VHH binders against q93235. Designs and how they scored, part 1

Every score and structure here is a prediction.

Target 1, 248 residues: q93235
Amino acid sequence: IFMKTLDPKVPRFYGKGTIIGVNPGVGYQPWLKERPDSTLIKYNLRDQKSYKAYLEQMKTYLTKYDSNATETRECGAGDSNDDLEKNPDALPCRFDLSVFDKGCSEKSDFGYKSGKPCVIISLNRLIGWRPTDYQENSVPEEVKDRYKAGSIAINCRGATNVDQEHIGKVTYMPSNGIDGRYYPYVFTKGYQQPIAMVKFDTIPRNKLVIVECRAYALNIEHDISSRLGMVYFEVMVEDKPVEEKKEL
Unless a header shows other numbers, all headers, positions and changes below count from the first letter of the chain; Kabat numbers aren't used for antibody chains.
F, E and O stand for the ipSAE by ESMFold2-Fast, ESMFold2 and OpenDDE, each averaged over both directions (binder to target, target to binder). V2 = 0.75 x the mean of E and O + 0.25 x the DockQ between their complexes.
[cut] marks letters that were taken out.

## First folded at step 5 (VHH)

Design c33
Fold by OpenDDE, look of step 7:
Structure c33 (fold): chain B 248 residues (1-248), chain A 123 residues (1-123)
Amino acid sequence: as target 1 above (248 residues)
Amino acid sequence: QVQLQESGGGLVQPGGSLRLSCAASGFTFSTYAMSWVRQAPGKGLEVVSDISSSGDSTTYADSVKGRFTISRDNAKNTLYLQMNSLKPEDTAVYYCATLETEYGSTWYSFDYRGPGTQVTVSS
């Protein structure tokens, strides 16, 4: 396990045995450039200014889907990016952001205003990697109720027992996680990285909650020490009076 | 615009050597980890080797360990792959690729690649 410096340009973790590795890593948004060393999502419900940066980061991140949309194709339920490996002229499937419209879109301020913040979950882009499905009887208990073959299930929990007590209800969009039809990544221009969002519906106010999110597929290893297949971040939704900066 | 251009490929006999180069432009080369990947006929893309931005860390696929050496010259914006003791199974199109670090991610992701250079190992 190679832990690198807190340089925002350098990943904190390397894959097992390689820089990029063969096992997917999990990332999340929003991550503020202004606070590269912080994995804390903290804002005050009563202060719009306090969560503006997070909104902007989310918007910025999602802009990439619009910017290269013309280089994609519409994919139906039976379509996938599997064709990209077979046909170099094939266009990648367009990612459907509408799956986040129920509380995790820009229109809803990604849930921040309402105190139900949404977080983007993604896997790093590994060439040729595709999620392998669990057998029906081998689906982990944590995601069994939401798991769909062809998808990467996501499950977020409190990192500690205390956090688990505080995290409250979590909604996943889509419920079955990251849609696998957008795999594999094959360096195609216009490729759109699939994502899922996690919504914290009943996260407590004025409490720090450490969150662990894991991605689930048969070929995703979970390792706490190397942080493979999972990501940690903290969420604190404050509900406090906004202190008027007395203009001295 | 990110540009990568591989060179140095060709036909070589088993046991021979080739040195691939990748000329990079359009981005701050020295701040990016880089990778060599290859695609053999009828096979998928596979990672051959990767190197950190500073060059202080390198990794290799098991199939090429001890035979291939990845290096970089940040002053020249060039990535290299020295391939020794080449085998027929090394026949592939070789691509250089950038490894990206996204804000919010603690992991590298493959990002851009060049058009590739053909390496053929045959008697």
Scores: ipSAE 0.666, ipTM 0.843, lowest interface PAE 0.7, mean pLDDT 91
Fold by ESMFold2, look of step 5:
Structure c33 (fold): chain B 248 residues (1-248), chain A 123 residues (1-123)
Amino acid sequence: as target 1 above (248 residues)
Amino acid sequence: QVQLQESGGGLVQPGGSLRLSCAASGFTFSTYAMSWVRQAPGKGLEVVSDISSSGDSTTYADSVKGRFTISRDNAKNTLYLQMNSLKPEDTAVYYCATLETEYGSTWYSFDYRGPGTQVTVSS
């Protein structure tokens, strides 16, 4: 029945040969728990109330990246989470949200108020999985210019020819995608799941755009039927007058 | 709010059997898929077995197929792992874990786990 269908814990896809899957799936935020079957991001640029829920969801999701947490360590060039599998006392790397400061942070309403909405892209948490690098000559053309060894590149396209014509300029943050040094995932207190964001800089007003984003590493398969290695969502940024009723 | 508590571990001879239990509270157990994961000494975590929320679908690691059986009793909010024909390489801490839908996806992700229960198979 209707109320049972809205349970956000009921899965709709299974991985090959296992309930949880052996290769990562892709997720996105903002995803409203009140509408668990909807992948639509729709708001009116002229009405702040229309995008408030998306801002709150983004803010709530990002609270886990507290820079003052004592259960994480600061990681720089050459650091990684490789030690977590062997050393139960090792602290996971802290994810640095400052990579999103150019238009995908709370200060800029994650791009929503400027009509350049940001979307978080993540991989589902599998135990022990790590990205495997492409060989230089085998990097897919869609990400070749941005790909960096040790990373998981992200590419977003319009799902149809019309969507691709409408999607416009897309900014990837970081440009090389999700940093692989935060893998593997382990059940460690303080673990901070690595993410990337995609900013839609020139998405048209009052038009629905169906977006397909894919994650790229040698050991991430893409399968349209099972949606392995990819995620779909829809974006509609409206720019319409808001009719107001004047009251006492 | 989620609480998971494993029990039933212990010392057993090779070829023996153990039955692990995981008591769940603080969430609607019957709507969550569940997993058993283990960590052998000096090794990383290994997924042993998964079970769907209804119990209709199960999966097993190749290393335990035919020897281990996952089950659940949704009326008692309890997950089980029947372990038969135990081998020294089954020695590990066994964790009960919840699976959750990842953000904006219907794919499962690992979420919460219990403190674990020690299983030792010694010759």
Scores: ipSAE 0.180, ipTM 0.568, lowest interface PAE 4.6, mean pLDDT 82

## First folded at step 7 (VHH)

Design c36
Fold by OpenDDE, look of step 9:
Structure c36 (fold): chain B 248 residues (1-248), chain A 123 residues (1-123)
Amino acid sequence: as target 1 above (248 residues)
Amino acid sequence: QVQLQESGGGLVQPGGSLRLSCAASGFTFSTYAMSWVRQAPGKGLEVVSDISSSGDSTTYADSVKGRFTISRDNAKNTLYLQMNSLKPEDTAVYYCATLETEYGSYWYSFDSRGPGTQVTVSS
């Protein structure tokens, strides 16, 4: 309900000299193309048909990571996309979706079937942008326990006090958030946008929960009015008998 | 498949003018915001100018404000960049780029670009 009044197809402009701006925006999946004006993730645990569209959207979204081995490279610990800015022949790091295997993969129906839905969090692609690390003593309290230098921490909470009471346990995959190795963004073939997933482990049944997810890096500003550095969506996991549509 | 092809680049003297064009195909051009981006030798990519899908909104880098004008003809699937009062520091490869809006985001992202066209400003 919170963001339903906004046309998701009309991005906001922010910053000097560019429509995109200099601060990253936050997006989420699944967002159903069939309901472009809705930021609500609603399904019934007892009705597989009710969450099928979400699964398909998630699957479709993740197909972009189907990597051609010729267009990406394997990156280990300590690697980054830094070379992309200097070397036009450098290959971007391949994103590893296996980080989501614990409950947020296709095999687990992205948690929807089990009533623990997963949501993808991403930042918009800004040319040359990379996260700036917090100093150890300057890490925001809400992500301090999970923050790792070189990453963009994600924190999701209820938008209101009531929502916060209802949101329950939230798991982040990976725990540190979006892996910074995949930055900076450079216009290169094969670039893979890094993402993180948020899993709602104990979200209540038959209640609407408004969720606010924020991304954390030193150079990410948070502004509620402009929605910079954050995204809102609603989650409602129903547990109700499926009304048999009497086929007239 | 998104296809972009820049043209109009070349060698020009300081103070001169060039008009770049970008021919777009393979997508609904009129629904995409577009951008001109440039890369000077030894430097990173720089956003030069952006234009909304309808053409009613434009933005410019400070370095080109007052000198460059971005425009588009949606009927012709073409993006333009009029460059006046060119300076040596404008020397770069200029790229036409699409700005994509993904479902689930209220923000644009750089998506695709063309092969680029060389602009050289030299006396």
Scores: ipSAE 0.543, ipTM 0.805, lowest interface PAE 0.8, mean pLDDT 90
Fold by ESMFold2, look of step 9:
Structure c36 (fold): chain B 248 residues (1-248), chain A 123 residues (1-123)
Amino acid sequence: as target 1 above (248 residues)
Amino acid sequence: QVQLQESGGGLVQPGGSLRLSCAASGFTFSTYAMSWVRQAPGKGLEVVSDISSSGDSTTYADSVKGRFTISRDNAKNTLYLQMNSLKPEDTAVYYCATLETEYGSYWYSFDSRGPGTQVTVSS
């Protein structure tokens, strides 16, 4: 099955699905800049060169969270970015990557070496958007056991019944998803976009798996045709012999 | 490091014209979609117009359609906004901004902006 990706160099139209809309799109990493029309993550466990580009992209993307104390502030319980829109002197909250240390950090090569690849999930940055909580009785079933008010839950499934049989165990980091404390997005120097990661713990070898990930908040609509509230990518973890070069 | 600098603002009579420029440096300008965004006194930010990295695709807010034209010169790393038939409601600070995808998303996100240039339309 092939999936067409939108050309990343074409701006979106105004309206419900535009950058001035009220409904975010969902993005993922690693996405290779040299193949902008592809959403395929494919590598061979036996060939470190085959996944090196994904590791470099993950590392490069995460460098935006390297900051000194003058660009961001530490935020604890009860802190938020609520005052950023009206206070030009406010510092945005620092996003702490340590939540990813259990298998989705550079120390573990983001899971690629072990065949348990991690994928970053993010929402596009709409000025002024923030998540709205579900009422307790209206939380969608697929995230009910992980949902926490104030967060944006993430759920990933196989795109078809066959993909769902193959996707295996999925670990969400944090389990509750993206922390809503970092919203709204504003044009502030040093702003750190909140993210989550998904780790595919038991994805099969040598099989293409089409993954659909959705973001869940009351004010996130899901629509396949406009890709509202969701993202698709494909994962192919190979375990094949590597051709060797011999000097004759 | 992304650097954007707007210019070309000023005082204009209703019905007049202005051309804004945005000089870009510190990044590969030709690979970024760009936007003009404005903030009127006491209002939030309004997206005025977007342009693709190649310049082949543009969009406009309904409030400016037919009066404003976005363009770019990738050889000069410069973004433009031609504003014709100006109205008092066009009075705002105008910002040039970079757009980026959310990496495989069908959506652009705002990334960086300049310090802005003031446009004032009055008799």
Scores: ipSAE 0.313, ipTM 0.615, lowest interface PAE 3.4, mean pLDDT 83

## First folded at step 10 (VHH)

Design c52
Fold by OpenDDE, look of step 12:
Structure c52 (fold): chain B 248 residues (1-248), chain A 123 residues (1-123)
Amino acid sequence: as target 1 above (248 residues)
Amino acid sequence: QVQLQESGGGLVQPGGSLRLSCAASGFTFSSHAMSWVRQAPGKGLEVVSDISSSGDSTTYADSVKGRFTISRDNAKNTLYLQMNSLKPEDTAVYYCATLEQWEGSYWYSFDSRGPGTQVTVSS
């Protein structure tokens, strides 16, 4: 594994022999780590200032996918990053952000302004890891309609029964989840982990919703206690009058 | 700059005990979860144990559960690993590392580890 200059900020050494094991973790954006309630996505629809930080975080996060044509290659549906393991000079597949253009792009403020916020879902970086496909008859029911071999299906639900009642309609981009063509994960220049977005289309206003998102592949196990294969975050879309801060 | 220095390793017989220490500097120790990792000869890095910033939560690899105890003293900026009932398979260089939050999850920052301390379990 040609470890070219690894970003020191990139988590390393997940997999066999670790506490996390060979099961991938799931991450999300926007994550404002500096906030005490960093796992809460809370903003007011009527106040652009309230969601500005989330937009900036999303923009910043996605900047890394602005690939230099020299660092990535175009990959068709039948392609994968398998060559990266065999050929150190091979270029990683270029991730296509256009898949998010329907309501989850920068142009749409990632859905925040319209009260349909988008969240990025990603898997942690397990070197050499790739999704294993379900057999057709073994696809979990919750993702059966959207599952495609070669992809990692994503499903988000309310964490509790109450949350599930509130979460409303969720759209996945792409519908099949994270495209597997960008696997296996390799630590090389230009490689960016593939992502998917989840759009909350009918999330209620002025209610906190705890969201659980799970990733689905045959080799992804779900464990609530260890939170493997899943991620939790909270969403609160407020619709309130903007209190004019009386300048003191 | 994050600085970590491991100590307490040595040669012990099977069934013996060691206590490892990790002196931390260059960051707010009390605000960071910490980990012990080890690397055996010819093997990759293995996470041994994790501890939350407050010390109220701990995790262990299956291979060391019941035998190892991770603890910390935030006032002294020190991480500890009590290793009991040591086995030959525990032979490795042991490192301490920071556990960082990333994308809403925790990640290991192995690049921040110190030089490590050698633990050898042999009859």
Scores: ipSAE 0.043, ipTM 0.455, lowest interface PAE 2.2, mean pLDDT 86
Fold by ESMFold2, look of step 12:
Structure c52 (fold): chain B 248 residues (1-248), chain A 123 residues (1-123)
Amino acid sequence: as target 1 above (248 residues)
Amino acid sequence: QVQLQESGGGLVQPGGSLRLSCAASGFTFSSHAMSWVRQAPGKGLEVVSDISSSGDSTTYADSVKGRFTISRDNAKNTLYLQMNSLKPEDTAVYYCATLEQWEGSYWYSFDSRGPGTQVTVSS
């Protein structure tokens, strides 16, 4: 079903003239490198050991955004990475993790302890790509209330009708999605990949939920068969007595 | 820790040939798909060719198809680009780049590149 991934040894060519394509691909974290063919996020609320690997993956992944980085600059409104193409002295924009402090930071164990797990959503790096805006009247309905020009909106839904009934409330951080000021990517040293997070606030216990997340910009096409502009993963938050407990 | 070093660039007449090499170290070369990208004067980066980790699958930009051949030698940790029938339009800095599987998806993403080697095609 949706648990398959690309084979690292044999590329699958879904784009023109490259295995990375001409349309952004979407990825997620936590994705465990020890099990690269699996897209399952499964843990037991009653067993901290069962989600330790996800917390460590999130923490390790986010270290590239350390606020002490000397290879970046602070970017304000209207700034972008355009200068990097022609100015070797220019620094890429710094990405500030504080936007995730409302329930998707290390302070909250990224929501795992409370059964409201956070998942990072990101786009693969296409050289020179940048988002283009929808016209006001053409914004897709599922992101219309959160859309902001200059950003890439994110929406997650259940993959089937049953999953959609179970997925519950989803919080998007930032609400507008991924900020476009961090584009384009052009191999700049110190580049900080922009990301968003989604938090599953009311996901049920002991039920598998298949999640489909899509990224929205005018120049991101969606195709279910090739998974253009979208990513799939499964979430199962268990709430069971710990099996390893021994009785005398 | 990833180290990529291109070589083999130079000045050549139109219709000539060059072979670029990229020496790789600091990572498991045989587990990574690779790419050649180029940047012509005053232009953006263009993906020239990709090759799978095993070398069994390749892709080419339309502008170079039939003239350029990408290959790799995993025993020597080296990526190659054979460039035949060179045109003035092929003048560029050529970069060797690594690709990585993108975070639970079917897609690959650019990761690292070398410092590049200059190719100049002129009479």
Scores: ipSAE 0.470, ipTM 0.762, lowest interface PAE 2.2, mean pLDDT 86

